# Designs tried in a protein design chat: VH-VL binders against Cytochrome c oxidase assembly factor 8 (COA8). Part 123

Target 1, 167 residues: Cytochrome c oxidase assembly factor 8 (COA8), of Homo sapiens (Human) (q96il0)
Amino acid sequence: APERGAERRDTAPSGVSRFCPPRKSCHDWIGPPDKYSNLRPVHFYIPENESPLEQKLRKLRQETQEWNQQFWANQNLTFSKEKEEFIHSRLKTKGLGLRTESGQKATLNAEEMADFYKEFLSKNFQKHMYYNRDWYKRNFAITFFMGKVALERIWNKLKQKQKKRSN
Short names: E, the ipSAE of ESMFold2; O, the ipSAE of OpenDDE; V2, 0.75 times the mean of E and O plus 0.25 times the DockQ between their complexes.

## First folded at step 6 (VH-VL)

Design w15 (from f63 with heavy chain T30D N57Y L101I, light chain S92D; framework fv_ebrasodebart)
Fold by ESMFold2-Fast, scan of step 6:
Structure w15 (fold): chain C 167 residues (1-167), chain A 123 residues (1-123), chain B 108 residues (1-108)
Amino acid sequence: as target 1 above (167 residues)
Amino acid sequence: QIQLVQSGAEVKKPGASVKVSCKASGYTFDSYGISWVRQAPGQGLEWMGWISAYSGYTNYAQKLQGRVTMTTDTSTSTAYMELRSLRSDDTAVYYCARGPIWFGELSTYFDYWGQGTLVTVSS
Amino acid sequence: QAVLTQPPSVSVSPGQTASITCSGDKLGDKYAYWYQQKPGQSPVLVMYQDSKRPSGIPERFSASNSGNTATLTISGTQAMDEADYYCQAWDDSTDYVVFGGGTKLTVL
């Protein structure tokens, strides 16, 4: 189960006290793995004096995260669906039921599943290669904008230093 | 109920500009992107460009670069496409279509489409 | 400049299986998407990421994508399936979306 704090209600205070997952002050917060993608989401910190360039970088990082989450959620769902279809088909061929005597789902042994895993990996090899390429392109763009934000911050500090020297 | 509603038909002379609007409803507008796709009479679909409703980041088709501008107004959940220096071969039905928040190889497809806006360019 | 090639027309009788192809260099290495467009109407997504079906699209629609060819298959074709069908994929040379030329499906 994910970390879940207790919810408290006090008579004297005007509200409800709730314990949330911990957050780092002035930093991004990292959550528990998503149920479908199995990836940890990042909640991005928003500074009060965020520049337009900093906002663009933050939104680009958020967009990339959402794309990545969606990709892996879909991939995991596809794997699970095709795996169940393969198992169902093979059990039908053997004349076996879908459930064991204990009521649990019937399954195939590792030797029988090896063909499915090899076929799935082979079928999806090029798509995973394109995923990696797209992921690298996204991270290149993020790194590029991180560099621009860093340069902006350096220039702002240099401007402040120059202004102080002028006065 | 997800819906994209476009502005009405336009008749323009060569050299003029047109700006088509696309009002989104039924979903969180800034969690998706909008693409623009046009279709000349009796012809197929031609992708024009994409904009993120979240970041405002754009990618335009090479053929249209320098003539097209895409924008969004998140306060009204509306996307806009402006095409300048119109030619007779720009006569087409222009569609807005909802896509992913990021424009990428593995994720880009269009699950909901506007009704289309006919733009006629004639002298 | 056409990078995705579709036959201009396909004809089938009601109840028959229609197959619409989309050919492109190494198309099977990419995701293919399919849209249905009826006269005077907007395109409707009928298949995404090669073989996935959106909610509301009948089970008689299926698709595959391997090698250089993606195929949209409509089993038990009905009169209501008469439309233009477009494939879509990513073009590595432009890093952008491309559509096939479209296929008119006629149900006799």
Scores: ipSAE 0.018, ipTM 0.629, lowest interface PAE 5.3, mean pLDDT 83

Design w16 (from f63 with heavy chain T30D Y54W S107D, light chain S93E; framework fv_ebrasodebart)
Fold by ESMFold2-Fast, scan of step 6:
Structure w16 (fold): chain C 167 residues (1-167), chain A 123 residues (1-123), chain B 108 residues (1-108)
Amino acid sequence: as target 1 above (167 residues)
Amino acid sequence: QIQLVQSGAEVKKPGASVKVSCKASGYTFDSYGISWVRQAPGQGLEWMGWISAWSGNTNYAQKLQGRVTMTTDTSTSTAYMELRSLRSDDTAVYYCARGPLWFGELDTYFDYWGQGTLVTVSS
Amino acid sequence: QAVLTQPPSVSVSPGQTASITCSGDKLGDKYAYWYQQKPGQSPVLVMYQDSKRPSGIPERFSASNSGNTATLTISGTQAMDEADYYCQAWDSETDYVVFGGGTKLTVL
């Protein structure tokens, strides 16, 4: 029977909200790993008074997350397809069927799979290097804008304290 | 519906400049980049450059550096490409195309294209 | 200065498999992309990241990229597939996008 999970996931507000949730802090929520990319998504908290700078940072982080998930979902799909193709090829060479007599998928030993893993990693080494370069560029920009947002928030707090003192 | 709509055809004299516009709709404009690609009559595609609609950062083809400027206006969701010091060999259909927010080695490709703008350079 | 080389033309009979190649030094180390362009129309993305098919592109389209050669394969080729096809990749030496010269596919 299917188990009834939580009907409402513990997610950050995605729309306009007049009040923070009844938790001590309003913050981003990290989800379970995506089934394709195996990466944990971040659900971003959108404050009621989000500044244009905060909005730009959030959009950049969301786009970077989507890019990152797309890359790893594609890599995982390629890995799975090539792995199955390699297994089928080696089983055919041995004169074995794709299924065991118990009906399970026929598999190769770890020693036999070592060749596949070496080949896959070698073949994809350059793509991973390009990924790392783009990831570095994106994280540099995100860090820079996080710094700007932090300065903006400090400035706003100082303005608030100044206003309270003058009033 | 994602759409890129470009300005109309232009006829220019050698030495003049041309500015082509590309109005985006149906998506969050500042979450993507815009590339410009041209095609001379009967010839292939030639990449000209890219601009981030979010940061305003640009990357131009070496051949066109110094002559091309790309800009965006987020308030109107419009990208612009200005090409200066026009020559007869600049006669081409100019396309804008949606690309990634970051111009990088791994995932730079163009999923939506404008209808094209014919720029004719003649005396 | 990487150059992507495509055959100028490929001809196939309806229902047969068409193969369009794109060759470049170490092209398999990069992602390859493919565009279809019909006369008077804008290019249309038909394959991205070597072998992924955008929504709306028929399953007849497939692609691969290994070593120095990327290949776009159209199985059961139809008259509607007649077009110019362009490959695209990243040129690591210039840090720019490069397109192949294009291949005219004729379906007779």
Scores: ipSAE 0.000, ipTM 0.517, lowest interface PAE 13.7, mean pLDDT 81

## First folded at step 7 (VH-VL)

Design d2 (from f67 with heavy chain S55E, light chain T94Y; framework fv_ebrasodebart; at its last look DockQ between E and O 0.41; V2 from the best seeds 0.00; counts 0 for: pae E 10.2 > 2, unsure alone 73.7 < 75, grease 20 > 18.9)
Fold by OpenDDE, look of step 7:
Structure d2 (fold): chain C 167 residues (1-167), chain A 124 residues (1-124), chain B 108 residues (1-108)
Amino acid sequence: as target 1 above (167 residues)
Amino acid sequence: QIQLVQSGAEVKKPGASVKVSCKASGYTFTSYGISWVRQAPGQGLEWMGWISAYEGNTNYAQKLQGRVTMTTDTSTSTAYMELRSLRSDDTAVYYCARDQLYDFWTGSSPFDYWGQGTLVTVSS
Amino acid sequence: QAVLTQPPSVSVSPGQTASITCSGDKLGDKYAYWYQQKPGQSPVLVMYQDSKRPSGIPERFSASNSGNTATLTISGTQAMDEADYYCQAWDSSYDYVVFGGGTKLTVL
């Protein structure tokens, strides 16, 4: 089976969120929206006594976040590029420049832009379907591990109560 | 087959004007624009400007503003580029190219077809 | 005015991979186009919208755009690939086309 050459996905530059939560924080922090993805990053708290299960959950959440950031950064970039060229191409086809006689940016009407959005969504439909599928898979996995962690915490609390009653 | 055929080589004196033609065939002329690109001997490509074949709207490179005029004749599917006040540094091969930024729906690409080039020599 | 910077020359042995870079401000936000020009010939479009090949262009040609750098890659470079290569982008701010300075690819 010929190895389908991995389309080197033009990775949008990972906007390193410059947001650094306070070191003494005992909770998760939400940063400002990323400039490329427009998604707000979450900085996950790491407990001192993190269980292996808690660590696995945290890592899964982090990986899922990174995956989402990359997807939307790339999608937004592609959308912006396509939109710009679409507008220009349509203006050229109509014999119009990018600027009006008054020097204002020429725009397409709402109907023409609606066509662009429809066409863009149609073209990217499969990509969005895969994204949605993978999004659900990841979130189900996260939810599953959240449940396990919750059970583990309950069990640990019960054991501690029993030990206190025995002493 | 899509083709752009340009006029022949020109020799001009400094201060003169030159008009280069580009005849298009094999496609709907008014559905695209024409860009002009020049290349001095041993140098890179320089964009000069573009014209719409639909309404004749133009945009010229800032460096050539006031000296260049682009026109089209839709009846003959021919584009024209006139450069005035010629200087020695205007010596170049001049290209016409079909110009429409890539449309993701139609699959059209900018500069997908070029003329054969027209040598313009400016000499005293 | 947006400037696209290319190396003036790249040399490669037959069968090896050639890589030509094009760097410019905000090039990551724009589509890059690539042209091949052989001596005495008109330029030919070889790549459009960063990574797409026109019909008739061999599969050994590929391109990518990362950050502010576009890269044309020619795998298994052949003698016939010896040419000048130009990157190009469109600037919407002024509605003008910008070409890189060109790269001479030599196949040794």
Scores: ipSAE 0.627, ipTM 0.863, lowest interface PAE 0.9, mean pLDDT 90
Fold by ESMFold2, look of step 7:
Structure d2 (fold): chain C 167 residues (1-167), chain A 124 residues (1-124), chain B 108 residues (1-108)
Amino acid sequence: as target 1 above (167 residues)
Amino acid sequence: QIQLVQSGAEVKKPGASVKVSCKASGYTFTSYGISWVRQAPGQGLEWMGWISAYEGNTNYAQKLQGRVTMTTDTSTSTAYMELRSLRSDDTAVYYCARDQLYDFWTGSSPFDYWGQGTLVTVSS
Amino acid sequence: QAVLTQPPSVSVSPGQTASITCSGDKLGDKYAYWYQQKPGQSPVLVMYQDSKRPSGIPERFSASNSGNTATLTISGTQAMDEADYYCQAWDSSYDYVVFGGGTKLTVL
């Protein structure tokens, strides 16, 4: 049974999908900004000889990207919905229509909009605190595995130099 | 106790007009709007328009533009909806509903309190 | 103008989970609201801003809204939940309010 959902909760991109003729010169690819999160997704390159440590790092980065994309997609959508409702509510309180006499959407001035931004940040303060905590935890783990991969690559280069010298 | 109490049922002939009242109590009337929603027998809800009790601005559904007038009397906390040139397909229960202003701390809900409804029957 | 489409009826047994959908073009870009109407009564707000529950509405009511579809979910459905349910959103231009056609929930 065919399914066409496209109700994407998961905005994380797939890994590297393109063939790369110079095999060792292929790299991660950065896509355009995601519609919902405004973050540019990374398409992670998967080398054919990926080590277990390299795989762990890549998966951790992918999972962190998905988490970050979903957080900001949800926050941006909520921001947009609440901003429009705030403008609507303040126009109603002032007894104004939702459109000007010319048919354009009515707006609030910058000082009036500052109340919205202040309220939105205040209302979402706890959610952003938990986001920051989790962001630091995830980035610590990524940095840890980046270090392990870097040491693994240095060690492999030393083994290759030993083999070349012993020829 | 927030309440919206509407005027009683009416029977009208085609071509006549009807004016339904909606008396609000238990809240600051001028801080909210009133939307009018009708429901034909056995059918769904149809939005008719809204009025701001703050300064009296209105928005009417395009289908009803020119036939409907919504007003408020802030001294009595009462909203009115007048529908003119009645037709048989205007037979419905007419509701008033409070249109909530946005409040970040308590949330926002566009139609959180409804009147009991007013049956308007248009028959020849 | 936005068009909100609901199934005309949904039937469940007592204790089952009922799911009522509301479909509209890019509905997930707007807040969705849900109303319950029992025969002879006025509508009652049961969910607002996609997924928030008003005070006095049982926790078995929940809702979501994403993509083109908002969904009202009633877990552990009881006989008292038998009613018509309407979704509602603003028009894309804010000029008009739109309701879905309504869904009759029957509990057998």
Scores: ipSAE 0.006, ipTM 0.576, lowest interface PAE 10.2, mean pLDDT 80
ESMFold2 (binder alone), look of step 7: mean pLDDT 88; pTM 0.917

Design d5 (from f29 with heavy chain L102K; framework fv_belrestotug; at its last look DockQ between E and O 0.43; V2 from the best seeds 0.00; counts 0 for: pae E 6.3 > 2)
Fold by ESMFold2, look of step 7:
Structure d5 (fold): chain C 167 residues (1-167), chain A 121 residues (1-121), chain B 108 residues (1-108)
Amino acid sequence: as target 1 above (167 residues)
Amino acid sequence: QVQLVQSGAEVKKPGASVKVSCKASGYTFTGYYMHWVRQAPGQGLEWMGVINPSGGRTSYAQKFQGRVTLTRDTSTSTVYMELSSLRSEDTAVYYCAREGFKYDSPHFDYWGQGTTVTVSS
Amino acid sequence: EIVLTQSPGTLSLSPGERATLSCRASQSVSSNYLAWYQQKPGQAPRLLIYGASNRATGIPDRFSGSGSGTDFTLTISRLEPEDFAVYYCQQYGTSPWTFGGGTKVEIK
């Protein structure tokens, strides 16, 4: 699978350990891991003089982050749910109780659990392939707009240079 | 190589008990459930019960509840089946069988050679 | 408990013929939790099919399993001399685990 974070996400400045409210920060920053997805969100800075192209890039990055967070939150939830159902089902087929004599939740032998993990990966293989495809498509689009923003900034510097030369 | 080697044939009188051993080798003993199945002469197969060698937890078919006891010794990788209050109808071949897994479908993938128990006066 | 009824009790056929063995359950069994075994005299059973339709490792292609719910079938497409034996179905979806009474496949 791809790294959990987005490839083009900016990181918080070094030495910042506290949550910094977005309206007071002049930089993008990385928050703590989300409870459900285990991904660290980027909290995006909105500059006052953001161009329409820069706004499109920021929105695309935000949308990609939300999509990625949602995918992994759903995947983690599905894993936990199916794991519980598998354990419950297999104990019942053997006539074994759901709890040990000590009252703890019973589990399966390591080899039986390994079978579940292999099956889960197999069943979700296509979903992860589609996730990878969409992840690459989104990151290509982000890179494309980053290039356009870079060219826009170069063009603006050239316009400022031409204007300065005339006056 | 997975191998299940059972103890030798036994002759018992009605009312006695028998204890059959099943020594496992070639795999992680505590990683797989072990089952016992018997077959009376000229008859089909009958499931008796299961033991989890990790912790010794058991479940028995209702027909045998109270007469059969499954135990294990993890230091020798051996499962034991003890059947008490023997009757002539308990004359059978007794098999141990390992519960294997593939694609969430357990099955008896390895069987012991069988132990003949004869109950006669 | 789930009772498995195998039919026919005996199937008399010649080598090269197709054998069709039936296993019917007294109540629904998950189609993934039904196995077939072959047993020859003096030997332990040998696993043929698990999960109703999956061939065990080393089992020839002529063996196939099918079915779901209460009706399951083992098919041997072309009988070989070594296939004349007794065949048992087994369910493992509900404790106690139970076997069918067997179908003997014999030379006609």
Scores: ipSAE 0.054, ipTM 0.598, lowest interface PAE 6.3, mean pLDDT 84
Fold by OpenDDE, look of step 7:
Structure d5 (fold): chain C 167 residues (1-167), chain A 121 residues (1-121), chain B 108 residues (1-108)
Amino acid sequence: as target 1 above (167 residues)
Amino acid sequence: QVQLVQSGAEVKKPGASVKVSCKASGYTFTGYYMHWVRQAPGQGLEWMGVINPSGGRTSYAQKFQGRVTLTRDTSTSTVYMELSSLRSEDTAVYYCAREGFKYDSPHFDYWGQGTTVTVSS
Amino acid sequence: EIVLTQSPGTLSLSPGERATLSCRASQSVSSNYLAWYQQKPGQAPRLLIYGASNRATGIPDRFSGSGSGTDFTLTISRLEPEDFAVYYCQQYGTSPWTFGGGTKVEIK
């Protein structure tokens, strides 16, 4: 039985954003666009006195970000690969090389590329629908926990004010 | 409306060169490949070559290799076909043709009116 | 090089009759890479069919294309007086792009 060579699914490397926020920052930072996903990562601030609810919110935001980064990194990789294969196949059919005389990457006409994009979007439509669904679910959960954290903070501020009035 | 307008008829001697122009209008010139096809009197169509949208890449039929040069001028939206070392057998109508692409199928959707080149001693 | 052979070379028919034109390739050609053109005397070719079976814009429904592999057919269901012309098949599957020798449809 010929060993079906496991097609190494070229998974986008988990690009650890090399962006390090300043050590003394008490705020969330937005990094530059990731090279694979093209999404700007958020570096979440961790307070010294983080409540369990705040921690849960932070973790949920981080997990959602990682999920989103991975999705788009993989999608962009797939898109780039399929685009290149399409271009190469069409250029081969035309008897044209892969590079111009100037050494630039060859391109196809606008109509051919438009057709490619249409086909790509059609093929990935279901994937995008699931992504959008899950994106909304995740963001709804995040928003819910944001509300809880906001209420907790209000309650804690009220308790502190009461304690200061009693002393 | 898409239009391809070619230069006028040419009469050349054997061994000379001819340069035919094809001026494009009515579409994004830099977005399409341009092909050249010729037709000898009473004969069929013969593909000569193709030039890419940027003008930096060409492909020629083997029969014309070394004698044909396709060039493109973006500023004037014009493609040129130059054929050197002309022979009597090069007497033909020369056409520029735009390559369209729809449903994963390339085709020649628009043609120039043709340029008659006569090679006579 | 893929050679396209068209048959018959000449087809003599009357207006209203059905015309069937054959294009045979020396090698298998993807249906996406076959086109048909009409040429009238003194005119440039006009696209009829692309992708073996897709009718070009403005082409009457009496024109239809079919086929796969090495055998392709252009059918004119009812010949009109303006349909008397030369028809060429063309392949785009491999460079160089090649045309058939043409079929002349003439009035009987």
Scores: ipSAE 0.568, ipTM 0.835, lowest interface PAE 0.9, mean pLDDT 90
ESMFold2 (binder alone), look of step 7: mean pLDDT 92; pTM 0.928

Design nc3 (from s23 with heavy chain Y102F; framework fv_ebronucimab; at its last fold request DockQ between E and O 0.54; V2 from the best seeds 0.71)
Fold by OpenDDE, fold request of step 22:
Parts: C-alpha cells; sequence; structure tokens
Structure nc3 (fold): chain C 167 residues (1-167), chain A 122 residues (1-122), chain B 111 residues (1-111)
C-alpha cells in the first residue's frame, strides 16, 4: 500500500472542540485544551430569554475566543515547525543524524535549545506586542459590555420585585 | 437586503477637504467593523481605513494617516470619512466595506457599496 | 510591503483551469492571517469570492477554490467560463500595519 504521504496541513484546521456540554446546563462550560492552540474553549450558555445585550456580549466573547484560538494555533504551528527546522539544521551542522544509535529522535542540549527560544521570541516580539495590544482592546470592550449586561440584569430584577410587591 | 450606499464624492481642488458618508441598511450596523477601500482609475484596491464596531479601534493606511479621519454613528447606521489636505493621488472610487466581524483584522469584507468617486484636480 | 504580490494577468481557454498566486510576508499571510479573495468585474464593486483561505460564500460556484501555504495563497478557477473574466484581488491583514492589505490584482482573461 503506497504510504500516502501525510500532506502536512500547514494550516491549523479551525477545529471546533467536539466537547458538548450537558444539554440542561445553565452555565458556561470550559472544554479541554484545543490540540492546536492549547487553549481551553468556553462553550457559552444561551439562555432561552437571552436579551439583545447578552447576545451581543456572547458574540463578542465568541469572536474573541476564535481570534485567540486562531492566533495561538498558528503560533504553535510556527513554533513547532521552526523548532524542528532548527534542530535539523543544528544536527546537520554537527554531522549528526536525525536519530541516535538507539533509534531515538536526536535532540539538542538545553543550551542550544535556549538559543532557539531566544531567537524565536526575538523574531516574534512585535507580533506578540500587537497581539497583546489587540487582546487588551478586545477584553476592555467585553468587560465594558459585561458591565452593561450586569446593570440590565439588576434593573430587570428590581422591576420584577416591584411587580411582585404591587400584586 | 444588506446594502451600503456611499455619498459625498465629487471634484475638489488639492488641499481641500471632503467628507464621505456611507449609509448602511439591512443589518445590525453596530455589530460590525467598517472599512473604507479606494480604487484609483485603472488601478487596484487599496485599503484606506477601518473602524471597529464601537470605534474603540481605528486604523489608517500610511498613505492617508494624519489627513483622513474615519468615524461612525451607530445610531444613524452611518460611516464617515473626513478627508483633509486632499492630493491628486487621492483621486479614486471610494468604497464602503462591511467587515464580517466586530473587530478589525479577523473578518472579511462581505458587503461592498457601489462607491463614490472623488476627483482631486487643479 | 504594503501590498500582496499577484501576477498581473492570467489567461485561459474555456474549460481550462487557471491559478492565481498571492504572496505575502511574515507580517501578514506568513503570520497566519487568513487570505480572502474578491472578484471585480469592470465597473462593478468587488464581490467576496473566498473567505478564510478556502471557504466559499453562498452563491459562489464550486469551480472557485482557495488554498494557503506558508506565505502564499492561491485561487484556482477550474472550468474557466466567460463570466469569470474579471479582476481578482487577494486580501490579508498585516499586524505591523494594523490594517488590511490587498494584492496587486490579477486580470483574468478568457481566450
Amino acid sequence: as target 1 above (167 residues)
Amino acid sequence: EVQLVESGGGLVQPGRSLRLSCAASGFTFEDYAMNWVRQAPGKGLEWVSGISWNSGDISYADSVQGRFTISRDNGKNSLYLQMNSLRAEDTALYFCAKDSRFFLGQGHFDVWGQGTMVTVSS
Amino acid sequence: QSELTQPRSVSGSPGQSVTISCTGSSSNIGAGYDVHWYQQHPGKAPKLLISGNSERPSGVPDRFSGSKSGNTASLTISGLQAEDEADYYCQSYDYSLSGWVFGTGTDVTVL
């Protein structure tokens, strides 16, 4: 059987975690870490009587979550690829094979790997800075909207209490 | 039907100002980032500016930075582009483009207006 | 670079397949940002053709396909038809510019 060369998907599939929260749950659920991003996705609860503000908040959170998942999935893929390339390049330079005599994957020492990490961080510093900036912008917006939703909920509770006192 | 309608284009002299408007309909305007894209006659598309759903994030192309101001009025479902210190190179058809997302940089432009022509000439 | 690189023109006969490349940099396509494609007929506004590297919006024929690898994205038009004669633009986000970047555009002609 010809070894179908695993076409290394160079792009992390937008893998929606197959985690399904219990149907009767009234809470947000945190799923297991995504295999690409290593981020734990939140499965947002949708109330039967979701207000427009609550819906918008949920959508903002969902979009931001997707943004984070995509960013880190790509970052981790890039990291893994560059790490492997670095290891291969260094082993080749040393005249070492990709496998040890015991058949194990040849690895670099901690010092050599430290150099890789330093270089990788340096190379991606600006990218991370922009990510952090955008992360704050998104989260501030979400936090502000959480405040609005909280106020709406308080107001609705107060109205309900007044109606109960009047009856 | 989702629609964007640009207006405010015209003939202006260099150094003058012009304000473009984009009227949005058929969707919840406040839930999407909005963009301006221009196309010079016989040229390609050039992104000009973008604004997030709540105006919390605004970006400009280097070519217009410091001269153009993007703004939005969510209550009026309207996007604006204030263009100051206009140059001949600003001559283009200006499109209003709806982003598919709340924030800039994550979505795509799923709806486009027909454009409004801006001509800067002496 | 403020623009993504596309071939100036691509031509094919009806029924043939043509491919348009879109080459970016480490700050846009290479940074993992998605590539989107737009079709523009003469005198018309651009229309979304492909989103998220390979997703086709409703109403876009299956003869249009998108892919991305490394710093390069590709749009393939299979079974080229006369109505496919248009300008095609790729788009991506550039984090260093905090803005969108378009490709230089490709004129597709049907011979």
Scores: ipSAE 0.872, ipTM 0.952, lowest interface PAE 0.6, mean pLDDT 93
Fold by ESMFold2, fold request of step 22:
Parts: structure tokens; C-alpha cells; sequence
Structure nc3 (fold): chain C 167 residues (1-167), chain A 122 residues (1-122), chain B 111 residues (1-111)
């Protein structure tokens, strides 16, 4: 399989996905946004001769991606549900219906919606603080292993050049 | 054969210390978080402590915080629990459990040992 | 110690279905953390039964199923057999405790 065997394919402009996964790929690639988390997943390439160090790095990145996708999928769902509940609760206490006279979905003004955003941030502050702590712990480990892989690759190139010079 | 074998349990006086060990085999120990879970006689499961694959993330149940210390030696495929200032309430069967993930909080416990009994009594 | 709430016991006749509830809080199940289930026969170590709310490990019969909604998870045993008589524990993660929490445990009896 050639290193440049991956090819993109044109997509129809009328609502068909513009993403076309590589048919053959020798690289990691970024897919379309996940429908629940809105994060774009990395699709990892597994080379035929992956070193133990490279394998660990890939597994660490895969687990962290899954962790991050799960967190934001749940947060997006919670945000959407709590926003809708807040709007309905405020409309009810104001004696308003869920629809305007024109049939449009009733909503709150920007000042009223600011109350929701403040409440949501305050309610979720501790949860997000623990997320940030865990994010840093994961990414420090990943960055460290990226450095180790880079050094391993440089060392392998130096060994290869030394052997060619002795031919 | 994935296997976890706990040891180091026994009878100990209140206020004293005991050290538990868990020997792992049949899997890449360094790639997984590890946990201690205890079960008092006739009672349910209680998570005690967990440690990430690289020891960079360690957590304790409130009931043992400040008294117990979890550690691991990836070179020896071993997990440890140092238990200080033991109380009668610490009497339990202590299980070693393999996490399915590198870090705490997302995985599940897919392999368990048979446990080692700790009895704290005068 | 924080715990997830389960019924103390449930029972059923062979071939019937039983359902075990597991109720948590806004800092664990309600925060979106997965629920896992373990089976423990008397004198034995726990065994993973369900992971990720509903996923069965290899070797677990398909009569075991799990679900989660809101702060509550459920384990259902649809074709109850004598060997299902055991204790069952749910488990989730709690961000406020920075640790794992187990349910109170449910004793399943086959009549």
C-alpha cells in the first residue's frame, strides 16, 4: 500500500455529506463532527510495524478522545434540556403560552436568557473544574509520549543513516 | 490467563498498620488503572481507592482518606495499599480490581482477585 | 460513604423477568456517567455483567440487559434461571467525590 494511497472523493452539494473517508490511508485523519458531542473525531492509523511506544500513544489518544466526546455529548444534552425547561418555567410564571399569537415558539429576551446562562455556569462550575483537571492530566501524558515517539523516530533515522554510510 | 492475586491480609490491632499487595499477570499491567474494593462481612461492595496507569491520578474514598495510601510498581506488575491507623470499621475482604481504562472515571472493573481478609480487632 | 440506591431484594419464578433499579444523583448517574453491573455469587468475587449501561461482555447471556435514563439505571434478567440467584451491584463514577460509587446491592432469589 503506497503512503499516498488515500484519496478524497467529491460529494454532491445538495445535502450529501462533504466528508469522504480515505479509501486507503497511511495517516490519522479527522472525521465529521460527532452528532452528539459536536467534536470532530480523529480516526487513527495503525501502521503495520507500530512500535510499543507508538501503540501506547495511540491508545492514550483514543481513550482521551472517547472521554472527551462522552463528556460533551452529555453536557450538550443537559444544556439543551435545561435551557428548554428554564424558558418554559419563565413563560409559565409570566402567564404566557409556549407559542406566540403568530404560532412561533415563544422565547425570552436577552436579559432573561442571561439569567439562564449564569445559572447553568454556576450549577456546573464544579463539574467543569474536575473536567479541566482531568483534561490536563490526560494531555500532559499524551504530550510526554509524543515527545518520546519523536525521539524514537529520530534515533531510528540516525541508525539507518549510519548503516548506509557503512555500506 | 488474566489473574490478580491479593496478599498481606491478617489480624491486626486498632491503630496499627498493614500493607496489602496485588500481583497481576496475563495482561499489560502498565496500560490500566487499578482499584481496591472492600466488602465487610455480610455487607456490600465499597470502593476504597484507585490509581491511574502512571500514578498521576489517585483518589480515595472519604472513609480512608488520609490513612490509606495506594501505589503501584509497573516494573513488578504489582499494586499496593498501605493502611495506617486501622479501625474496626476497616475489617473487610479487600479485592484488587483491574480497570478497563488508563485513567479513572470512565472504565469498569473487568477482572477481580479473590480478595485478602483484613480483620481489625483488639 | 455515598451509595447508589438499589432494592434490597427481588424475586421471580424460573423463566420470568426481574428488574433491578439503581438510582443515583446529579453528581454521578445524573451527570452522565455510565452505569456498570456486577454479579456476585456467595463466597465468590464479583463478575462484570454489564458495562457502559447496556453492553454485555463476551460470555454473558443475552437475557441480561441494561438501560439508563436520568438518574436511574435498570438491569433486567428476562429468562430467570437458578444460577442467577446472586447479589447484583451497580456502579458509577461521582465527580464530586472524585471516585467510584457502588449500589447498595440487590439479592435476587429464584423461587
Amino acid sequence: as target 1 above (167 residues)
Amino acid sequence: EVQLVESGGGLVQPGRSLRLSCAASGFTFEDYAMNWVRQAPGKGLEWVSGISWNSGDISYADSVQGRFTISRDNGKNSLYLQMNSLRAEDTALYFCAKDSRFFLGQGHFDVWGQGTMVTVSS
Amino acid sequence: QSELTQPRSVSGSPGQSVTISCTGSSSNIGAGYDVHWYQQHPGKAPKLLISGNSERPSGVPDRFSGSKSGNTASLTISGLQAEDEADYYCQSYDYSLSGWVFGTGTDVTVL
Scores: ipSAE 0.669, ipTM 0.862, lowest interface PAE 1.3, mean pLDDT 87
ESMFold2, look of step 7: ipSAE 0.647; ipTM 0.843
ESMFold2 (binder alone), look of step 7: mean pLDDT 94; pTM 0.959
OpenDDE, look of step 7: ipSAE 0.838; ipTM 0.936
ESMFold2, fold request of step 13: ipSAE 0.628, 0.658, 0.659; ipTM 0.832, 0.855, 0.856
ESMFold2 (binder alone), fold request of step 13: mean pLDDT 94, 94, 94; pTM 0.958, 0.958, 0.959
OpenDDE, fold request of step 13: ipSAE 0.870, 0.868, 0.869; ipTM 0.952, 0.951, 0.952
ESMFold2, fold request of step 22: ipSAE 0.571, 0.650; ipTM 0.789, 0.851
ESMFold2 (binder alone), fold request of step 22: mean pLDDT 94, 94, 94; pTM 0.959, 0.959, 0.958
OpenDDE, fold request of step 22: ipSAE 0.871, 0.871; ipTM 0.951, 0.951

